VH-VL binders against Rho GTPase-activating protein SYDE2 (SYDE2). Designs and how they scored, part 35

Target 1, 120 residues: Rho GTPase-activating protein SYDE2 (SYDE2), of Homo sapiens (Human) (q5vt97r660to779)
Amino acid sequence: IDAFRHYSFSDQPKCSQYISGLMSVHFYGAEDLKPPRIDSKDVFCAIQVDSVNKARTALLTCRTTFLDMDHTFNIEIENAQHLKLVVFSWEPTPRKNRVCCHGTVVLPTLFRVTKTHQLA
Key: E = the ipSAE of ESMFold2; O = the ipSAE of OpenDDE; V2 = 0.75 times the mean of E and O plus 0.25 times the DockQ between their complexes.

## First folded at step 17 (VH-VL; framework fv_firastotug)

Design ac1 (from ab8 with heavy chain R106Q; at its last look DockQ between E and O 0.64; V2 from the best seeds 0.00; counts 0 for: pae E 3.0 > 2)
Fold by OpenDDE, look of step 17:
Structure ac1 (fold): chain C 120 residues (1-120), chain A 124 residues (1-124), chain B 108 residues (1-108)
Amino acid sequence: as target 1 above (120 residues)
Amino acid sequence: EVQLVESGGGLVQPGGSLRLSCAASGYSISSDYYWSWIRQAPGKGLEWLAYIDWSGETRYSTSLKSRLTISRDNSKNTLYLQLNSLRAEDTAVYYCARSEYFYETQGPFYFDYWGQGTLVTVSS
Amino acid sequence: DIQLTQSPSSLSASVGDRVTITCRASQSVSSYYLAWYQQKPGKAPKLLIYDASDRATGIPSRFSGSGSGTDFTLTISSLQPEDFATYYCQQYGSWPYTFGQGTKVEIK
């Protein structure tokens, strides 16, 4: 964890660039989760690129405000700008999956210099 | 309870700019919702203008994109709208509104909370 | 863009009346993603119905929504004095999300 660089989307400069290619994303965990509102503690993590769902995990059990994960996604991106990692949980009303926590990365700026990053 | 309070409206000359604020309370604007500006010309319907999602990504009405800027200040829990090169047809009550995001919708949803609105009148 | 046309644009009714407002979309609205709002003069719109037929929290049972595809309906089973207002439909099935032109329910 000490090797992870703190990343804040709000601190990133406005980006007008886009990138394409094959990207591998490895999830180690998610923190500051809003607990599910129902008895079920099932959650899942989705990876989105420019607000498009690209992949998701199977259901995971959320026991605390920290979700341990060990998942790798290989996704193809085309003219992409933002990577969003979102944890969802089922909500009976309105019968949809709501956000528990999220993170966003500006891809073009991130990969300008190096192709491998560890972010928190 | 969630409350939204718009401010910054008033009389503006054509060609001028407006900068509106929406102070939110009872919920963080940087949490897990989309925040939009919607306007309503006098006696007319509703027109969506722009949104900022939970991450800070923005989207604009196609027709107004070149003139609009939506932003937020997390430390102030405040949403902003700037509209430049004002025209008479920009006269309207401007509302800020909240929409919850769900996995299934891939964007803003319906608007569950609205501010009271702030009137902008564009006139020479 | 999906255009929503409400019918009628205005109507006059009395307390106790059954009121029906129609919202027709220029193309099918995906996943029943249709909302209804109530707006009173000088006030912001208030969410009534979402997902075509689900009532928002605190909305009286006299309000109901139905429909699918291109045709949606808002029904007030028994109009109350506080229900005189303008009603709007909104679709969120396709971007950009759009509103109907509104239906004004006036006192007869």
Scores: ipSAE 0.785, ipTM 0.916, lowest interface PAE 0.5, mean pLDDT 93
Fold by ESMFold2, look of step 17:
Structure ac1 (fold): chain C 120 residues (1-120), chain A 124 residues (1-124), chain B 108 residues (1-108)
Amino acid sequence: as target 1 above (120 residues)
Amino acid sequence: EVQLVESGGGLVQPGGSLRLSCAASGYSISSDYYWSWIRQAPGKGLEWLAYIDWSGETRYSTSLKSRLTISRDNSKNTLYLQLNSLRAEDTAVYYCARSEYFYETQGPFYFDYWGQGTLVTVSS
Amino acid sequence: DIQLTQSPSSLSASVGDRVTITCRASQSVSSYYLAWYQQKPGKAPKLLIYDASDRATGIPSRFSGSGSGTDFTLTISSLQPEDFATYYCQQYGSWPYTFGQGTKVEIK
């Protein structure tokens, strides 16, 4: 069972580098989710690059604080610095889907520190 | 219950700098939300300055971008605003405020919690 | 930038009056992304209405919002003594988000 925990990267230095290319991101899952509101049991996972939504999953049913998934995102990025992986609750009325769980990385740092684990 | 308390205001000289603090309680600033600074000149309306979100990503007012730095210390649950090259028009009450993080706009919505503000006076 | 212009800039009213404040946007605000705030002297703004018409938690039912596109309205159906304040609209439909200049509601 794959897992993806909450984290924050606010302590890293501001990066002046930007990267471009086609990127594959494997999402194992998430832990410690805020449960969806009682009128919605669905979530979805999105990838944001520099705060722009680039990809999302279909709706997933989640009744716990744990989401286990095995999903690969293939996204095209240009002049990008930050990658966010965010789990949102689905709330069709009103259309205000809020965060259940999240993580972010600075992209140049990702390639520097995770080169041996960058899988398609 | 979320509470936001600003500090660091006071009298400063033109050309100087200031660093404001916003101590948050009742919620972690790194777990969710956008966290913003907003100011109000005496007798005037509101002006948004900058935000930092749960992930540490920042955005600035274009008119003030060269003079502002927003930052945070997650271990102290505290948000900061550094404003440099102060001028008389920077005299204002400075508020910190919170807004929900939604997928749809990918930016702050409305501000549901505000601090009581801290006054900065630039002596001109 | 979307400029928000409130009308009137000030008004005088009596307790029990119906008060209407208008907020006009320089271009359309999509998805009803407009909020209203109340601010009393020496205090921080307080959220009243979000998404044009939804009342924030704990806000009395005498406050209501309506409108879409470029024209939005805040209505206080029966003015109370504690409602004398300055009211601001705010849009969050397009970056950068902006505030109206305010409408002061005074007691006659």
Scores: ipSAE 0.256, ipTM 0.689, lowest interface PAE 3.0, mean pLDDT 76
ESMFold2 (binder alone), look of step 17: mean pLDDT 87; pTM 0.879

Design ac2 (from ab8 with heavy chain R106M; at its last look DockQ between E and O 0.33; V2 from the best seeds 0.00; counts 0 for: pae E 5.8 > 2)
Fold by ESMFold2, look of step 17:
Structure ac2 (fold): chain C 120 residues (1-120), chain A 124 residues (1-124), chain B 108 residues (1-108)
Amino acid sequence: as target 1 above (120 residues)
Amino acid sequence: EVQLVESGGGLVQPGGSLRLSCAASGYSISSDYYWSWIRQAPGKGLEWLAYIDWSGETRYSTSLKSRLTISRDNSKNTLYLQLNSLRAEDTAVYYCARSEYFYETMGPFYFDYWGQGTLVTVSS
Amino acid sequence: DIQLTQSPSSLSASVGDRVTITCRASQSVSSYYLAWYQQKPGKAPKLLIYDASDRATGIPSRFSGSGSGTDFTLTISSLQPEDFATYYCQQYGSWPYTFGQGTKVEIK
């Protein structure tokens, strides 16, 4: 997953166990999708933080095993460890959504912190 | 068709450890769905223990968290449950089960496929 | 935690009878997120009903579910020999997801 941080979080954990703040995620696309149940099926992309849905796109038509898009998610996160970007198939009946692909980022590794010691 | 087959049960001593396996076929455990372990003591009802979801996220029963570890091996399409510090009260049939994921409800847990179960007996 | 209490704990019935089992939750179950399972001795549970009233694949029409909030019902309209079993309700409206204690349906 390719994400750009637009601004610094004001409440970042010093040990990088959990991250809080406002985050922008830029999603350019996905490859090798698990195909929708029928050719030319609609999909949507969602952002999950610690398995909680935070945002999603409108329905997109996907006729191949790849999805090309340019979408920005602006989300607020609190005490988070994992960010997942998931492409779901849309299924009007029964009410199910099949995961077509996913990516997970461990948030502490995305926001690495270094320290420089000062000598007197 | 989707099938789940548990194994690794048997007789163990109190304080011992055991690793249960659940071999899945007909569907990949890393594609979607939640995958759970559920147990049933002799003559008693059902007790949910833990799940691992398609992305590898886990959750445990609060009372048993310190003694259980759920894991998976995607290349073998197999789920595991590690049981530690076994006690007599852990004697039960252990089932693995699959549950649906719905985006709108963030993954409700009704269980549509169950394995046959494997018996764990803890006795001194 | 939402506690589910089933009534009755057991019952005796004859083939052809209409059987009703209730499941009461200690607090409201969100939307319709309640399931029913059938379990025969020595077998794993089998899903009958999900979302309070929707039959799982392959379940005969004699099984029906209803209810909302705190009160849910499983009905078997004409009991068959294969329906003698223990039935469990399960809620998935809020974590942790919990099961009822079971209702055993026996032959008279």
Scores: ipSAE 0.025, ipTM 0.611, lowest interface PAE 5.8, mean pLDDT 75
Fold by OpenDDE, look of step 17:
Structure ac2 (fold): chain C 120 residues (1-120), chain A 124 residues (1-124), chain B 108 residues (1-108)
Amino acid sequence: as target 1 above (120 residues)
Amino acid sequence: EVQLVESGGGLVQPGGSLRLSCAASGYSISSDYYWSWIRQAPGKGLEWLAYIDWSGETRYSTSLKSRLTISRDNSKNTLYLQLNSLRAEDTAVYYCARSEYFYETMGPFYFDYWGQGTLVTVSS
Amino acid sequence: DIQLTQSPSSLSASVGDRVTITCRASQSVSSYYLAWYQQKPGKAPKLLIYDASDRATGIPSRFSGSGSGTDFTLTISSLQPEDFATYYCQQYGSWPYTFGQGTKVEIK
């Protein structure tokens, strides 16, 4: 974790640029999970680019407010701005997957200088 | 409890601009919901205008895109709408509304919380 | 765009009446993604039904929704005094999400 750079989406400037290419994303974990139901321990993580779901994990067991992960995804992006990492859990009402936690990365700004990053 | 309060409405001349605010309380607008503006002309139906999600991603009505800007200030927990080049047909009550974000979502879905609305009248 | 046409545009009814409002879509609405709202004069719309047939929190059981594809229905089994209002359907199965023109339920 010490090698990770703290990334604050709210501190990012407005971006008018777009990026395309093949991106590899490795998930190490998610923190501050807020599962909608205490008895629901099954969650999954989704990779979204802008408003499009690109990939997701299988169901994972959430035991604490921290979700330990070890997943890698290769995502093709085209004219994209935002990478969204979202943890979801099933809710019987309204029979949909609700957000447990999320993070957003501004892609063009991130890859202006270097092509590899470790973010927290 | 979630509460939305619109403000900024009033009388505006044609060709002018409106800037509306929606102050949210009880929930952060930067969390995990869509936040939309919807308007209703007097005696008419409802028309969706724009939304913004937690990432700042925005989408606009196709017919109004060139004139609309939706934004937010997280520090103030406030949603904004700007509409330029106003016309008489822009006269309406403007509502801000919340929609939950689901994995299955392709947009705001249905709107579970609404503000009271603010009236904008475009007239010379 | 999917156009939603409600029928009727207005109706008169009495307390205790069974009221049925129809919402017809110009094309099939996927995944039953149809909502109903109630709006009273000078007030914002209130969510009644979502996903065609699920009642929102706090909505009385006299309100029910049904339908699929292009035809949806809102039913008030026994109209109450507080139910006189305008009702709107809304689809969220295809972008852009659209509303019906509304049905005004007036007191007879």
Scores: ipSAE 0.708, ipTM 0.901, lowest interface PAE 0.6, mean pLDDT 92
ESMFold2 (binder alone), look of step 17: mean pLDDT 87; pTM 0.884

Design ac3 (from ab8 with heavy chain E57D R106S; at its last look DockQ between E and O 0.21; V2 from the best seeds 0.00; counts 0 for: pae E 2.7 > 2, placed apart)
Fold by ESMFold2, look of step 17:
Structure ac3 (fold): chain C 120 residues (1-120), chain A 124 residues (1-124), chain B 108 residues (1-108)
Amino acid sequence: as target 1 above (120 residues)
Amino acid sequence: EVQLVESGGGLVQPGGSLRLSCAASGYSISSDYYWSWIRQAPGKGLEWLAYIDWSGDTRYSTSLKSRLTISRDNSKNTLYLQLNSLRAEDTAVYYCARSEYFYETSGPFYFDYWGQGTLVTVSS
Amino acid sequence: DIQLTQSPSSLSASVGDRVTITCRASQSVSSYYLAWYQQKPGKAPKLLIYDASDRATGIPSRFSGSGSGTDFTLTISSLQPEDFATYYCQQYGSWPYTFGQGTKVEIK
């Protein structure tokens, strides 16, 4: 025989035992990226929760070790422990269908790259 | 250049334990990549044991999970494999190896750098 | 689990021969995800070919790979003295990733 247990979030003003939530994560960019492979200038950023891909950007052209990105990920979290942002290189040959990791972060080490201004 | 050097092998009695080390140089084990332990019994083929990735996430072969622990020390740029409850069939050369961290797959792809290996002998 | 069976288990060849080694998978290997390694006695494996046909950095052009699905081939177009070794295939298309049993290439 089989038995299934279901847990649901119910709206309670002060506390709850089980919750589900929506997280908005805004990334301004990344620095100190490895150079893309010589045959690829395109990258994309993916957000992983507990090693599962949850969201990704469209392809971005990157010519430097710095990626300027202004992107918001809206992800649903359920009892998650680790959030990773990973920058992957896109290979131009689709038959390979391979991506390379460049520049990474893991929670709680989210980072934000902002432009510096001349002080006046 | 990337170099991987295993150590800590030797002769162990059945039921004993060993801790293997893999010292990495030329690249940080926390930057990216998967880092794996793979073994080869004398005259036999290759068997994947476990990985730890750049973020510290781990995975083990199902047959050996209860007897293995993979870990790392980022300040020493060193991987470890703890072997417990050793048996005669655990006699092998143990290698550490590196593989790229790809979006498409969950786990080590192919292994582009290997250490020289360290021999573990479990006496009968 | 995908089992990889290499053929032949061993072979004898002379310098200059064309050598062909086959790796057959028990199930289709997705997206050409197969690699080949060379191992000499007392040494670690060395990556030769990845993604079925792409040579790893520094690998001579006499090594080539081909195949898809369940059937993959490593070819050495003109065998050199340093090529006498054991060769392994490895699939990474389906977890757990597995290795073939090896093919020993010996001097005739």
Scores: ipSAE 0.251, ipTM 0.663, lowest interface PAE 2.7, mean pLDDT 75
Fold by OpenDDE, look of step 17:
Structure ac3 (fold): chain C 120 residues (1-120), chain A 124 residues (1-124), chain B 108 residues (1-108)
Amino acid sequence: as target 1 above (120 residues)
Amino acid sequence: EVQLVESGGGLVQPGGSLRLSCAASGYSISSDYYWSWIRQAPGKGLEWLAYIDWSGDTRYSTSLKSRLTISRDNSKNTLYLQLNSLRAEDTAVYYCARSEYFYETSGPFYFDYWGQGTLVTVSS
Amino acid sequence: DIQLTQSPSSLSASVGDRVTITCRASQSVSSYYLAWYQQKPGKAPKLLIYDASDRATGIPSRFSGSGSGTDFTLTISSLQPEDFATYYCQQYGSWPYTFGQGTKVEIK
C-alpha cells in the first residue's frame, strides 16, 4: 500500500471543471466496510461517474472489513467530475442494495497534470 | 438518532436572498445519504428543491436552478440552501430531509427523516 | 413531469372508519416508486409507505398502500384519533420527483 498515494476527498478544493475521455480503473480492494445487515456475505463494487452507474463487479464474498479485489474497468466519461467507488450489499428490506463503503475521486483535479495515479 | 434542525428563516424583502442551515446530528452528512431541501407554501403541498450527496454532486429543480445553491460543511455537519431573487411565491416552510443512497437510485427516493422546517416569508 | 392528483382533496371521517385516499399519476410511475406521507399541523411530513405498499419502520398495520402504474391508494383500515392529518403521495420513478396536492382527513 506504500506505493499508493493517500487521497483525501475532503481535502480537495471545489471543482468547476469537467473532463471527458476513456478511463481505466483498477480495483485492488476496499476497506472500512460496514458488514451487510443480513447473514449474506455477498457484496459487489460499483463504479459510478457522478450520478450514473457505469460498471460493477460480480458478487464478491465479504469476510472482513477489508474486501480484496482485482478488477479492471474501462469507463467512458463525458463531462464528468466525480468518480465514485461504492460497495453495495443486498437488503431484503427495502429490497435494494445498500452502501457498505465508498470512495470519491475528483477527476479533473486528479488528471490535471498526470494521467496515471495510484490512490488509497 | 438522526435529527435535523433547520434555521435561518424569517422575513425577507422581495429581491433579497435567503440562506438556510440544516444542522444534522446522529449521522454524518458526508456518509451515504442524499440530503434534500423541500419547501411547502402555506396551506399548499410539497415541492422538492435540490439535493446533495456525499460527493457533493447536486441536482436542482429546473424552475429554480438559476436561483438555488445547495451546499454543505462536513466539519459542521450542516446543510445549506441559498435562494436568490426572492419572490412572494417563495414564501414557505423550508425542510431539509434525508434519503438513503441505493444502487438502484438515480437520486433521492423517499425521505425518511425531516427537520422541523423553518419559515421564510417574502414580503415588502 | 409526472403530476400526482389526489382524491379527495379533503374528507371527514370518524374514529373507526375505513379511509381510502387515491393518488393518480399523469403517467405511469416506474417500479412502483410511490411513497405516502402523513403531516400534522406545524409538523414535518412523516413517511408512511414506500415502494407503493411497504410500510416504513414503526408505522401501524392499519396503514396500507397499494397500486401500480398510474393509480395508487392509501388505506387506513380503522381511523384512530392520531390519524387526523394531511396525507401526501410522492413519486420517485421519474425526474423531477413530485408530490400530490394532499388529502386532509378531518374529524366528522
Scores: ipSAE 0.842, ipTM 0.934, lowest interface PAE 0.5, mean pLDDT 93
ESMFold2 (binder alone), look of step 17: mean pLDDT 87; pTM 0.896

Design ac4 (from ab8 with heavy chain R106K; at its last look DockQ between E and O 0.42; V2 from the best seeds 0.00; counts 0 for: pae E 4.4 > 2)
Fold by ESMFold2, look of step 17:
Structure ac4 (fold): chain C 120 residues (1-120), chain A 124 residues (1-124), chain B 108 residues (1-108)
Amino acid sequence: as target 1 above (120 residues)
Amino acid sequence: EVQLVESGGGLVQPGGSLRLSCAASGYSISSDYYWSWIRQAPGKGLEWLAYIDWSGETRYSTSLKSRLTISRDNSKNTLYLQLNSLRAEDTAVYYCARSEYFYETKGPFYFDYWGQGTLVTVSS
Amino acid sequence: DIQLTQSPSSLSASVGDRVTITCRASQSVSSYYLAWYQQKPGKAPKLLIYDASDRATGIPSRFSGSGSGTDFTLTISSLQPEDFATYYCQQYGSWPYTFGQGTKVEIK
């Protein structure tokens, strides 16, 4: 997994910039998420890179506008511009998990214990 | 209540262009749905044209991709469809529609809200 | 592409009749991913049924859907005056998602 050094502006992903490499992403939590649409206590989070699902969590208990999570994603990215966190509701059918909430996660705020490495 | 109102249709000569609008109310187009354009030629069935999802990702019908552009203005809560190089077979009622966003598939499943449509007539 | 063929293409019926419309897919539609729409003249389609058998919000219980694989059915158990319309099926099991050609239900 890529080691990341301390944050610098030149390493920050941007809409007009593309990032490639191996990345370990640790998510501590999210705010301002829309509450679940149904009375389900369980959700899961997926990490999307340019709208492609790259990884997902196990089931998490959803409360309201805050999702407390402690999860590490290990993903390979190539020519990526956007990183999105999408919260899906848990449904009994395997092909009908709906968007419950969504939010934007800024990578530097999730890397508290690792170094940031410059990507190629 | 979600409401969708299309506008911008009318009579156009072959080779012309139009920009259609879909004003949404009751729900934000940047929220958690797909937003699509679908058309119906007179006396004919329904044909999906394009979508834009809440995050701004777009997809087009392969047969029409070169002549269509879907876009949105989140501050006006409005979707747009630009139609270029119009032909007689493009005469149709054009609808905007909303569908759920599911983890399992990329693309609109079923359309739970529809606008009332705007007629585009391509005629000499 | 999955082609959807509806039968009949049109029918005449009286108020109170049980009406059955079929939708046949050219290949299997996975996971029951089929919807039904109602369209009245001059109006947009309205979602009736999704996932083959689930009624959309506000749809009367006289509308029901069933089927799987290649054969799906919309049933109106007791036709009402407001049910005279054209009905369309739509599959969303395989991209591109496609619509049937429609079935017109007319007054006998």
Scores: ipSAE 0.071, ipTM 0.632, lowest interface PAE 4.4, mean pLDDT 75
Fold by OpenDDE, look of step 17:
Structure ac4 (fold): chain C 120 residues (1-120), chain A 124 residues (1-124), chain B 108 residues (1-108)
Amino acid sequence: as target 1 above (120 residues)
Amino acid sequence: EVQLVESGGGLVQPGGSLRLSCAASGYSISSDYYWSWIRQAPGKGLEWLAYIDWSGETRYSTSLKSRLTISRDNSKNTLYLQLNSLRAEDTAVYYCARSEYFYETKGPFYFDYWGQGTLVTVSS
Amino acid sequence: DIQLTQSPSSLSASVGDRVTITCRASQSVSSYYLAWYQQKPGKAPKLLIYDASDRATGIPSRFSGSGSGTDFTLTISSLQPEDFATYYCQQYGSWPYTFGQGTKVEIK
């Protein structure tokens, strides 16, 4: 964890670039989760590129505000800017999956120099 | 409670530009929602203009894309809209509105909170 | 784009009347993703119904939505004085999300 670099999306400059390729994303965990509003503690993590859902985990049990994870995704990206990591939970009303927490990474700026990163 | 307050409306000449603000309170605009601008010409219906999500991803009405810019300032919890090269037909009440972000979402679904709107009149 | 046509464009009714407004889509609306709004003069629209038939929080039971595919209906079972307004449908099943032209409910 000490090797992880703190990444602040809000501090990122406006990006007008796009990247393409095959990207591997490994999830170690998610913090500051809003607890599910129902009795069920089931959540899942989705990886989105811009507005497109690329992959998701199976259901995971949310026991605390921190969700332990050990998942790897290989996703193809084309002319992309933003990687969105979102934890969702089911809500019976309005019968949709709501956001528990999320993070965003600006891809072009991240991969300008190095191709491997550990971010927190 | 969530509250949205638009400002910046007024009389503008054709060819000019408008810059509207939407001050949000009770919820962060950088959270898990879409934030949209929607306008309504006098006595007419509703027209969606643009949205921005928490990642800063934006989408615009196809017909107005070249003239519109939606942005936000998280530190001020404020949404902005700029519309250039104004025409008489741009005369309208401009609303900011919120839409929840779902896994199933491919854009702002329905709008659960609206501002009171700000009137922009384009006239020579 | 999906065009939404409301019928009628306007109607006159009395307190206590059953009011029905139709919203027809130019093509099928996916997943029942249809919303209804109420707008009073000088005010912003207010969400009434989402997902074709689910009432938004705080909306009276006299408001109901139904329909699927291309035909949707908003019903006010017993019109109240505060219900005189303009009503709009909106689809969010296909991009771009579009609104109907509105139906004005006036006092008879």
Scores: ipSAE 0.823, ipTM 0.926, lowest interface PAE 0.5, mean pLDDT 93
ESMFold2 (binder alone), look of step 17: mean pLDDT 87; pTM 0.897

